# VH-VL binders against Sex-regulated protein janus-B (janB): the designs that were tried, part 2

Target 1, 140 residues: Sex-regulated protein janus-B (janB), of Drosophila pseudoobscura pseudoobscura (Fruit fly) (p54365)
Amino acid sequence: MKILNCFSLIGQCAKPILRTYTSPAADLLKLPRVDIKEGKLRYLLLSVYIHGETKHARTVVRGWNTDSHDDIYYKNVRAMEKLGLCTKCLGGGKMDNDESARKIKIHGSCKTFGAANHHKTKEILLSSSKYKNFNITVKK

## First folded at step 4 (VH-VL)

Design c37 (from c08a with heavy chain G102S, light chain K35N; framework fv_concizumab)
Fold by ESMFold2-Fast, scan of step 4:
Structure c37 (fold): chain C 140 residues (1-140), chain A 120 residues (1-120), chain B 112 residues (1-112)
Amino acid sequence: as target 1 above (140 residues)
Amino acid sequence: EVQLVESGGGLVKPGGSLRLSCAASGFTFSDYAMSWVRQTPEKRLEWVATISSGGSYTYFPDSVQGRFTISRDNAKNSLYLQMNSLRAEDTAVYYCTRDEYSDYEGFDYWGQGTTVTVSS
Amino acid sequence: DIVMTQTPLSLSVTPGQPASISCKSSQSLLDSDGNTYLNWYLQKPGQSPQLLIYEVSNRFSGVPDRFSGSGSGTDFTLKISRVEAEDVGVYYCMQGTHFPYTFGGGTKVEIK
C-alpha cells in the first residue's frame, strides 16, 4: 500500500475566481444548510469554512441525482470558491428523498470520503423548515 | 410470501395503448420502489420503468420515455404501467418487480408476467 | 448505456460437472459508494426470472451453496460447482450501478 495522502483529508480551497460584494462570513451565513434534490440521490455531508478560520465552519448537506459523489464534491468546491469559501468533505452516502410521502431514507457510504455520520445528516435535515416534519430513517 | 400478479396484457395495433396492472401482497408495498421489466420474443430482458416507494418519482430508459407512465396506488397495493404509442418493438412479456432490496440497485421478486403483442 | 456481454451463449453440462459463465461490462460497475451492483438471475423453463446472486457474490435467500459469484470492475463470473437438473435455464447478469439498468444477453445452460 502507499503512504496515506494526508493532503486529501484537508479542506479544498482554491484561490477565489471572483469576490462577492458581501464578506465571506456573510456568505457563509446565507448558505442553505440543506440543498438536496428529489428522488434517488448520492449525498455528501460537507464542512464549509473561511480560509484560515475553521472556527467559523458550517456543516451542510448536499444531495443530487448524479453519477458520483466526486461530482457533488467538485461542484460544491467550485460554488464555494466563488464566495471565498473552502470545502472539506465529512463523508457521504445515498438518500431517497420522497417528498410526496414526506419520507427520507439515508444509508450507504462514499468510497472517496467514507460514510458520513448519517445521524448528523438526519439532525441537519430535521432542523430545516422544509424537512422538519419528514419521516427520516437511517439504515446500515 | 411475496407475490406479484400482473394483468392487462393483450393484442394491440401499432400506435395503440394498453394499461398493465400488478397486484402486490406479502410485504409492506409502500416501503418499496417498484419496477417493470420486459422480456422480448428473443428472450432479451429490458428494464422499462421504476417508481419510488411513495409514487413521487419515476424513471425510464430513453426507449420508452414520453410514451410510458408508471404509477401506483399504495392504498390498493397496486402498480400500473400506462403504455401509449405502442410499437412492434414493445412486444414482450411484462414483469412486475420489487425494487430496493439493496436500496436502489435491482429486482428481487418478479411476477408471472403478462404478454403484450403489438401487431398490425 | 452500459453494454453487458455474456459468454458463452449456451453451455451443455453433464450432471455433476461444473459450469462457469462470464459477464463483461463496457464500463466499471464500481459505484462511488464502494459497492459493485452486479446481479445474476436464473430463468427456468416456463418460469419467471428469479434473483440468484446480488452485488457480485451474495446469494439470495434459498439459493444453494453450489452457486457462487465473483469479479470486480468490468469482469464477472458465475460458477455452479456441480450442475443439477434443476439448474437448467437461462442465466442473465444485470448491472444496477449505471442508469439505465441493463442486462446481459443470457447464457442457456442445458443438460447433456
Scores: ipSAE 0.082, ipTM 0.715, lowest interface PAE 5.3, mean pLDDT 87

Design c45 (from c08a with light chain H98Y F99W; framework fv_concizumab)
Fold by ESMFold2-Fast, scan of step 4:
Structure c45 (fold): chain C 140 residues (1-140), chain A 120 residues (1-120), chain B 112 residues (1-112)
Amino acid sequence: as target 1 above (140 residues)
Amino acid sequence: EVQLVESGGGLVKPGGSLRLSCAASGFTFSDYAMSWVRQTPEKRLEWVATISSGGSYTYFPDSVQGRFTISRDNAKNSLYLQMNSLRAEDTAVYYCTRDEYGDYEGFDYWGQGTTVTVSS
Amino acid sequence: DIVMTQTPLSLSVTPGQPASISCKSSQSLLDSDGKTYLNWYLQKPGQSPQLLIYEVSNRFSGVPDRFSGSGSGTDFTLKISRVEAEDVGVYYCMQGTYWPYTFGGGTKVEIK
């Protein structure tokens, strides 16, 4: 497997793709800021940008019921690559998303990328339509 | 102090049902996930069920999936385990446990246990 | 499921002497969050299990410093530097890295 080891924190840019039906700028603006599952999750805080244009980067939250943060990272990189976008990981952690109770708990770190700024993650979640009324707590 | 008190154990025939209860005190019950862990007559410990702090999702091992259900009433500080289609191998002492996360994935406080015996 | 193997099955210790218990997992317990979720529990005679050590080496509240945990990957050790009468019971390791949570078979510690 050898997915991630001594990884650079500088980010990963899209490889050449044959074509898209939308521009990278339009695709970046359409990206949902939050895409998380219900349950006990691993999550990443990601910066998505157009190669050479970091001024207009978008910070997004991705959390899934998966065995490894590396799984979330590579699935996201592959999805972004198809849109002509670059991905930089800002760190990760764990999340307990109890949607019916409207409670989310955020904590922890990621071995590969370090701990995300969990308070920034909370801000992003609260800015979304679905999670704006949730009780979101950050554990150290 | 954290206290967990189980009740509802007893003798039941194979195929029968039993409902266990756990009364929690000494902490904010609604802030913690809760679990049931059982100990067989051979003294093996087996995790049985977990419920989220708000009660919105649950986890079970394959051995009890579909037969057991876990629920909670945060207004009453109570945890429940409904056990259906009981088998001889379900005979055990059942412990109510508090499931801490963040620092560790596991059980920091355990109740005194309630005994379930499945026998003909 | 992750298999947790404890050795020895039992040990008898003279008071004041050290004791060592081994726990081996069938797979590495290192989570992608960088933590290793390996806990140790003690069940004293007639009592419920109680948490001693969490995340390999951290003592739970009220646990004396004569208890220490160590290890990484698949190999873990619980050490008692000076065994006291109050330390008799069955010690269990537990992994919390993977679902379902699994326990070792236990190690009984007795006084000679």
Scores: ipSAE 0.495, ipTM 0.807, lowest interface PAE 2.0, mean pLDDT 88

Design c47 (from c08a with light chain N58D; framework fv_concizumab)
Fold by ESMFold2-Fast, scan of step 4:
Structure c47 (fold): chain C 140 residues (1-140), chain A 120 residues (1-120), chain B 112 residues (1-112)
Amino acid sequence: as target 1 above (140 residues)
Amino acid sequence: EVQLVESGGGLVKPGGSLRLSCAASGFTFSDYAMSWVRQTPEKRLEWVATISSGGSYTYFPDSVQGRFTISRDNAKNSLYLQMNSLRAEDTAVYYCTRDEYGDYEGFDYWGQGTTVTVSS
Amino acid sequence: DIVMTQTPLSLSVTPGQPASISCKSSQSLLDSDGKTYLNWYLQKPGQSPQLLIYEVSDRFSGVPDRFSGSGSGTDFTLKISRVEAEDVGVYYCMQGTHFPYTFGGGTKVEIK
């Protein structure tokens, strides 16, 4: 069935939330905006928020050397639920992160979630301490 | 226009070492990932190594992991394959190839190849 | 590792007649980005392999339109509508969806 359309999904939160000793608001503030590996990566642009309170959502970038974008999505959902947080996917793509050369190339799409706004992804990467001086190119 | 020229092949004894070189021209070398692909005497094609456009990361299949090292010098438009602990199974023609990551995840241009023979 | 199986092993074709080569992968080559990274290469006698088709059906620069690729998932076909003398060689399929990259065993095309 065609039930896996993330655009019809408002966000992902499990009803029984696994909680830490830290509050959801504090956990949201502590989230790193960027968590990507070096290499040829699949990536997702994700919105993380407190249930019922999207005005304080954080947009984060997650890119890993996995076989599927869905693997990144569900791993993030599980991690966020442990912090009392919800996840909404804003799309994905692919990334070539060549860290010692300080070059990142962003392109492509995700069949499940659609293409991310790659220019927004570039903005987030450039706003981070680690990647602020990288040469980041967007293709497609 | 695109040209890749391999050198460094030869006859070597098992356990020996050999360094292959590839001179690239006709394109902006630093914009492309590069790979080595070998062809066995039985004519099977086997991917051997890939290096990123900037040289920061490399990939190998299990068969050569730990024995082979791929490197590049973007100022000289050159690619290298250092082969150590050579085995009879490494006997092949070694091709230098250019990779296209975004469009087709594969090898679009190949050099003429250099022959490596590992025998006693 | 993904196993790529080509059939037939060899093919003898009368000039001007069609030829068809099959390539089967041990698992789906559909990437989560929505693309299928299945390439076809031709190695002419005494020459290096050359890219013929990428992403299942797209012809590489300079490749004649008598070559066409088709397929999805695990089953792929390369067709030559009218075989010419310069088409003689060994054809290889290759998958770029999963590491390590793997090739088919090759199909030798000869003129009868």
Scores: ipSAE 0.579, ipTM 0.830, lowest interface PAE 1.6, mean pLDDT 88

Design c48 (from c08a with light chain K35D F99W; framework fv_concizumab)
Fold by ESMFold2-Fast, scan of step 4:
Structure c48 (fold): chain C 140 residues (1-140), chain A 120 residues (1-120), chain B 112 residues (1-112)
Amino acid sequence: as target 1 above (140 residues)
Amino acid sequence: EVQLVESGGGLVKPGGSLRLSCAASGFTFSDYAMSWVRQTPEKRLEWVATISSGGSYTYFPDSVQGRFTISRDNAKNSLYLQMNSLRAEDTAVYYCTRDEYGDYEGFDYWGQGTTVTVSS
Amino acid sequence: DIVMTQTPLSLSVTPGQPASISCKSSQSLLDSDGDTYLNWYLQKPGQSPQLLIYEVSNRFSGVPDRFSGSGSGTDFTLKISRVEAEDVGVYYCMQGTHWPYTFGGGTKVEIK
């Protein structure tokens, strides 16, 4: 079975062609909001949704110790498409996640998608059980 | 004022070990990543090690990976470099530096340095 | 590793005259995020290196306006509009865009 990309030329996500008995809504609800590594990271703020149902979109944070935001983007898009979900990038930036100090610094931008709303990223991190007591700073 | 004071340098035989220390003052030590940068007798500058503000991650170039370890004690405002299996090419002046990630990538303040000589 | 090449190796300058130092990287220092982390350091005789310029063109605190940085991609320049006696020393460029951090070989500036 082959999975087709859900993005169209006009900027709208095309309906994915997927053979499945899994509910996309159930998969969306189980999706972790935060999935980041420790260290000096690039990160993306992503909107994940069911084709045609943007009212139920979930905003998630993904960060990895890589030299390219594109690596994070394509890996996540591919993973989401397997679940029947569409992904839109809301921007990116850089993150220094020091878990021993319980400190996270968020800053910067992404050449392809522009800067994420870092304050929104901070809200999402603070809403998670792992990072809720961290000292999170947003830099210019 | 920001002040970094290194100590622990000396003469050591190849294969030996040495521990460098750096005492920091004039800023909130626990807010900054810290690094060691060395200068060879030929005056080349080489980055040696970086440690995050809380000490949870460390980075090294291949030339010292597995031989050197960097650590810090934020309660004492101190940075350390443990150097094992020392080689002649490790002979250098070792500088303690403050590393600011985000505002600019690099070393904004340097200590006076401590000399390490590895010779038979 | 990124190789940083500085030219010239040394400069003899009459006080009050301008000086220009070139720094070239073996690959682009423009990050995919639009950031270029190229810094310039000065090491005066008998002293530790000190930061002069960060992110290509920004002067560090207390650095006189006679110092300016410019460039993009792989080609960078540090200019001193009028060299003073206190500017004598070795200038190093450094890239922070790619791990590991690497430095240029240095350019010695001395008075003629």
Scores: ipSAE 0.006, ipTM 0.620, lowest interface PAE 9.1, mean pLDDT 85

Design c49 (from c08a with heavy chain Y57W; framework fv_concizumab)
Fold by ESMFold2-Fast, scan of step 4:
Structure c49 (fold): chain C 140 residues (1-140), chain A 120 residues (1-120), chain B 112 residues (1-112)
Amino acid sequence: as target 1 above (140 residues)
Amino acid sequence: EVQLVESGGGLVKPGGSLRLSCAASGFTFSDYAMSWVRQTPEKRLEWVATISSGGSWTYFPDSVQGRFTISRDNAKNSLYLQMNSLRAEDTAVYYCTRDEYGDYEGFDYWGQGTTVTVSS
Amino acid sequence: DIVMTQTPLSLSVTPGQPASISCKSSQSLLDSDGKTYLNWYLQKPGQSPQLLIYEVSNRFSGVPDRFSGSGSGTDFTLKISRVEAEDVGVYYCMQGTHFPYTFGGGTKVEIK
């Protein structure tokens, strides 16, 4: 296991690798806004963008049943770098995703990045096809 | 007043099955995750199962995974534990517990317990 | 799984004297959300366990102020400032940071 010790608040970027078939712009447009599992999750609100083109940034939600928020951040940074994309963390928290009951509870914070704007997270979830009719509650 | 009342315990032979029930009152049942925690004859406490407030996800420790099933009926304010392929080491007092996700990752109210004895 | 070790196994206390119980975890209980999920439970004779303290140091509703919890990382302590007859029972620590949830083996408190 690796502990991510990044000191930058701006974000992390990498050049596109040889094996990338699509352009960064095409990959950014195809990027799912929501990628969360069922269960008791740690989650991050992330900004994904093309180097030098923050105007086209996408805000995405990533939530997985992991031991640390750093695991989610590190995995996302690596995945985005393969697509020639940059990642900036906007904060995190915890999520209880009860999909068949159509209930999601969002709360808490992330020690490394601070609390996400949970109401923004709720808006993103509700804007997706899968979660648009869910009962989503935000607790501080 | 939060109340949890267990039933369904008894004597069963190894390899047998039992279904435990828990009747909840005094709170909005559908807002809380619920769990089962057992206490062995040696007085050790062991978490057995957790179910989400809406019933869509469940968690188990390896010791009961595949043998036990937790379920709930929010319309009836009831929690259930279906125990299959019972072993002598499943002998315990089984407690229905209310599980709060957030402020405490743990069990804030416990029922009185129901005794399960697995013996030949 | 996280192993929770309690010491002592039992202790006898004269009424009005303090008592202290130790709980040690095999790994840090500090979650990446900044919280430490360590709870203390009391089981009085013939009764079900009841929550005393959650998140290291917060007293659950109705719990007398003579009970206090402290600690961080892997080392935690429950203290009773002045033990009363009503405090007799078995005390258990529990961690909720790492799945699966695990309990300490218990510490029996009795009056001399």
Scores: ipSAE 0.670, ipTM 0.845, lowest interface PAE 1.1, mean pLDDT 89

Design c50 (from c08a with heavy chain E100T Y104F; framework fv_concizumab)
Fold by ESMFold2-Fast, scan of step 4:
Structure c50 (fold): chain C 140 residues (1-140), chain A 120 residues (1-120), chain B 112 residues (1-112)
Amino acid sequence: as target 1 above (140 residues)
Amino acid sequence: EVQLVESGGGLVKPGGSLRLSCAASGFTFSDYAMSWVRQTPEKRLEWVATISSGGSYTYFPDSVQGRFTISRDNAKNSLYLQMNSLRAEDTAVYYCTRDTYGDFEGFDYWGQGTTVTVSS
Amino acid sequence: DIVMTQTPLSLSVTPGQPASISCKSSQSLLDSDGKTYLNWYLQKPGQSPQLLIYEVSNRFSGVPDRFSGSGSGTDFTLKISRVEAEDVGVYYCMQGTHFPYTFGGGTKVEIK
């Protein structure tokens, strides 16, 4: 069985199970752009948006100590749907986040979603308060 | 070129402690994650510990978790393994290894090894 | 933990003859990044292990072309096209796809 690559580029949005007491727009604005662990990580670059409108889409970075990129994707989809938000994957890769050295190395790909634009991932990390002074390298 | 030299092995009683050292040369030590891999008397190889290039994260298998700690001093190009609550099953030759990052997952250079014997 | 099974346990080879070593993993070693992290190490008598092959089929620096690796998923092979005296030792496969890293039990290659 071969999975068509075009399905990896389609956004995911399901009807929320629970209603929220905050607006989706407010939740999107409060959403952290960066949520990564320390360690040797798999990561995804994700677009988060409100169903039916993409002009306010927010690009976020998620990296975890997990065995699969798919785990990161599905956990994010589940979390975003609780907020009334949709997720589209922009690609992935791997990351080494060594916080004591203030070094992050970004490289690699994701077989399901393809390689992320690692330079865009670097820009997002550098825009965050925690990682703005880190030495962030994209490996070729 | 790349050299890793272990020291600190010896004979220790069950429940005792021992600290291993590794002196690295021939490469920029602070750019590489480092690991310890041991070889049992039966010649089985077992990964023991990994530390990131800057020392901010460490990984251990369940067999040594809570008993062993790995640390490094990048100014001295040195790697350490503190072994506590030693058991007979910890008897092995302990190798200092350089981790690979981005090229593949594994160990590219190994030291000579230092022998640890846990016996009454 | 991923179990790595090597066969045979030992192999006695006449110089110039080929040798083949099998390595099987209890789970697929294909990472979600599209790579397969299966490495081969050689430990010569009285020496430390040294890297021979990484990511299934790539020879490490200085490794002669008589060594070749192949395989996918859970089934991997290391071949030596013409065994030389300097190739004597114990060969180990190792997986880096799943934590914790695990090694095969080793295959001893000896000259007849």
Scores: ipSAE 0.595, ipTM 0.834, lowest interface PAE 1.5, mean pLDDT 89

Design c51 (from c08a with heavy chain S30D A33Y; framework fv_concizumab)
Fold by ESMFold2-Fast, scan of step 4:
Structure c51 (fold): chain C 140 residues (1-140), chain A 120 residues (1-120), chain B 112 residues (1-112)
Amino acid sequence: as target 1 above (140 residues)
Amino acid sequence: EVQLVESGGGLVKPGGSLRLSCAASGFTFDDYYMSWVRQTPEKRLEWVATISSGGSYTYFPDSVQGRFTISRDNAKNSLYLQMNSLRAEDTAVYYCTRDEYGDYEGFDYWGQGTTVTVSS
Amino acid sequence: DIVMTQTPLSLSVTPGQPASISCKSSQSLLDSDGKTYLNWYLQKPGQSPQLLIYEVSNRFSGVPDRFSGSGSGTDFTLKISRVEAEDVGVYYCMQGTHFPYTFGGGTKVEIK
């Protein structure tokens, strides 16, 4: 994987070579805000938007059982590009998602993108139907 | 103070089973991942199993995968290791450990250990 | 699995003199979160292991400042500036960056 200008203010956006049978605006609206696994996770806070329409961006949380934050980033960039959407990373960190205990702990940073605003991540998780009643703790 | 007290070790024949227990005190048990680490007669340390704070996620190295299961009872502040299909190479002192996720990614407190001997 | 290699296997030191232990990993221990999860443990005779240093250089609670850790990537060092009698035991490095967690083979520190 290639990481160039990771700290750029402009996100990664390419012409989609595989497109859904829906518009980019419809795809953006149906995009889940939260997609996280259980256990010890690396996570990214991502801005997803239509090229040229940054005012209508959606902020999403992606947390995976992966070896690196880069794996999460590029997998999401590829998926978004297929929908005609652009991705900008807002930072990352780690989370412990213990669904049986209904507890999530958020902390840490990402060496490539810097630390996410963990309190914003908490707000997004609490806005979802699955995690709205979880005890979510943010640590510096 | 943090205390971890292991029990359940003993002498067992190859192919046999044992269940180890660990009683925890001095901290909020359900806030922590918990692990078992063993020390062989040759004094090598080997991580054996880890369980999430609520008990829904478990991790094992290949050497014990499918033979060992880790579980916990947060109401009783207790951790367990069920060991099946025991082999001579499972002979070790088994330590109950608190596994800190975030700062250490490792074991910050250890119990006194319980000895498991697998011999014919 | 990540192989952790410690040198020397044993070390005899005169009280008050410094000691140095090396730990090398087969792969970089730098996590994508920017941290390096390399811990040092001490097992005193007849006792269980105890955490001494975490994340390369941070002393655990109650650990004297004569203990210091350093290193990056694959090469790590534990130093004791003035060895005391209570420091005798076996020192182990451990990595928490890659699954599965692995330990070094240990370095025995004895008084000369």
Scores: ipSAE 0.574, ipTM 0.823, lowest interface PAE 1.5, mean pLDDT 89

Design m01 (from l10 with heavy chain T57Y; framework fv_lutikizumab)
Fold by ESMFold2-Fast, scan of step 4:
Structure m01 (fold): chain C 140 residues (1-140), chain A 123 residues (1-123), chain B 107 residues (1-107)
Amino acid sequence: as target 1 above (140 residues)
Amino acid sequence: EVQLVESGGGVVQPGRSLRLSCSASGFTFSSYEMSWVRQAPGKGLEWVAYISSSGSYIYYPDSVKGRFTISRDNSKNTLFLQMDSLRPEDTGVYFCARAPYDYLTGEYYFDYWGQGTPVTVSS
Amino acid sequence: DIQMTQSPSSLSASVGDRVTITCRASQSISSYLTWYQQTPGKAPKLLIYAASSLQSGVPSRFSGSGSGTDYTFTISSLQPEDIATYYCQQSYDTPYTFGQGTKLQIT
C-alpha cells in the first residue's frame, strides 16, 4: 500500500519540487498522451497542468492491469510532481485493448472518481499514431 | 468578443442538399471543438454533429448519420455542415456552437452559440 | 441513447419567487450535466456546467445541484429578464441529449 499524497487528496496541488533538467512547460509538451497496456485494464482520464497555470493543461489516458484505479492515480501524481506538474483526475473506467484485432472497448466507472467521459478518451486514443486506425467502441 | 455567424440556410425540397457555414471570430478557432445543434419550430434542441479541434474525430447521432457531414477549415476559421438527402424532419434553425472540453470537469459543454440559420425542407 | 426528462414542462411564477426545475436522466450521468437559457428568437446561453458550476458572467441567483440521475436548477429570486425556456443537457455519452425544455413565464 503506497502512501497517499495529502495535497492531491484534498483537491490542492502544492508547488512541485522540480527534479527535471527541462522546464515544466517542456515536460508537459513531451508527456505521452496515451500510456496503456494490452488486455483488460482499468483506466483513468487525467488532466495534467503546470502549478498555477491551468490554461496549458493536457488530458492524458493511463491504463494498465491493476486492482485499483487509485493505484493509477497516485502513481501518476508522484511521477508528475517530480516534473513540476499537477494532476486532476477526470474519472475512469475499464478498457479492453485487443491490439492484435485493432479493437478497443471502453466502458464503466471508477469508484473513487466516477466515470470518465469515454467520448474524450476515444478522441485521445484516435489522435495517437499507434491507435488512430483502431476500432474503438464506447459503452456505458 | 467571441462571435459565431451561420449562413447557407434556405428552403429546399425533400431529397435535396444544402451546405451550412459558420464563420468564427474573437478566439483561436483551431483550439476548440465545434458542434452543430438544431431546433425544429416550437420544439427543443437536438445535437446533430461534433468535430474535434484538429478535425480528426467526428461524431453524429443516428438521425443524420450517413446524410450529414461536418468539416472545418482552421486556416479560414470556418465550420461546415453538408446536408444531403434532406427530409421534412430536418426542418429547423441550425446553430453553430463552440464545444470546448473542460479539463477540470471532464465534460463538453456549449459555451458560445451563433444566432442560427433557418432550414426549411418542404414539398 | 440517454433520455433527459424535465419537470415541469412549463411554469408561471412572480418576480422575486424561488423557481426550481428538475431534470432526470434515464441512467447515471455522473454530473456531466449543463443548463442553458433560451430567450425567444435567440440562441441558447450557457448558465451552469458540471451540474453545479456557474458560467463566468452569469448572475449568482442561478444555481444547479444533483448527482446520479436527478438534477435541479434553481433561480433564487426571479427577475423579469429570466423569462425564457430552460434546457438541461447531458455530455456523459454521445449522442448528447437535451431535455424537452421548461418554459418559464411571469404572472
Scores: ipSAE 0.050, ipTM 0.686, lowest interface PAE 5.5, mean pLDDT 86

Design m02 (from l10 with heavy chain S52R; framework fv_lutikizumab)
Fold by ESMFold2-Fast, scan of step 4:
Structure m02 (fold): chain C 140 residues (1-140), chain A 123 residues (1-123), chain B 107 residues (1-107)
Amino acid sequence: as target 1 above (140 residues)
Amino acid sequence: EVQLVESGGGVVQPGRSLRLSCSASGFTFSSYEMSWVRQAPGKGLEWVAYIRSSGSTIYYPDSVKGRFTISRDNSKNTLFLQMDSLRPEDTGVYFCARAPYDYLTGEYYFDYWGQGTPVTVSS
Amino acid sequence: DIQMTQSPSSLSASVGDRVTITCRASQSISSYLTWYQQTPGKAPKLLIYAASSLQSGVPSRFSGSGSGTDYTFTISSLQPEDIATYYCQQSYDTPYTFGQGTKLQIT
């Protein structure tokens, strides 16, 4: 089995990346708020920020068809670290993204990080150009 | 049709400089990360430089750091590699490649490549 | 730096054969693994990314699998046009490194 995880609810910041030049502020501004796949997904609500600058944090929604919320978390931590950014998990859940029907259903929780605020997730989805006209249901 | 066309290769003596260009067409150049990858005669592939879509993030391996400079001009759809203090071991075919970055997973891959431009460094 | 080792360095097979190439990383790369095909005198072509995702337009006879440090590339039924050198590459960390290549020939 996979190695036991001890990073519950702790924010993770980028370690120094040798031989790189980064612009964390520019990359933070360019982050898509929503990046999810189609189908039956696990999802996380994440806070992304620059080390030492929590006032400028961005809340993002990430999800895909995977057997573990931990998979989403660690891949996203790695993605953010390459940009010089820190990640904190705000909880998760499950999502059924039916793009052909323009319907999204959000429910559930994450074993490691607990349930996200699904109503906040809905607001973020509706603020995006792709999902603004979708019928989004929370905890039906 | 995605096209990448390299130019600027040639034969130079050790210690000299050379500037490579890569002309991009068939896609929105300013939206994609780019890289240079080289291949010595009869050898495998070696990554040389990476640049993000805005030009704000740049990576090099130690073998070329301080000698090579990657840059881009998004208004002209052109990628550059400035090569200074050239050494015989820099000899090879230099490919430019499109290297999209996946913000979701942090992965990238070289999805389209140019045909390459030869660089020979010899006395 | 992350070292990528391919096995075998070369192999010969017949049309219709199942061909398997392996790639081992010196540390876990969390499926940040890509496979390329290069015909002599041509630029490399992307076949598989994220260890197992088939690039659009690439025939379904090509597949990839693996996790952690060990990855496998398979051609389920070798065709004449598949004769090339195959490279694995990691994008987990800089510097981005390639395997030494596997040269595939038809008998």
Scores: ipSAE 0.032, ipTM 0.651, lowest interface PAE 6.4, mean pLDDT 85

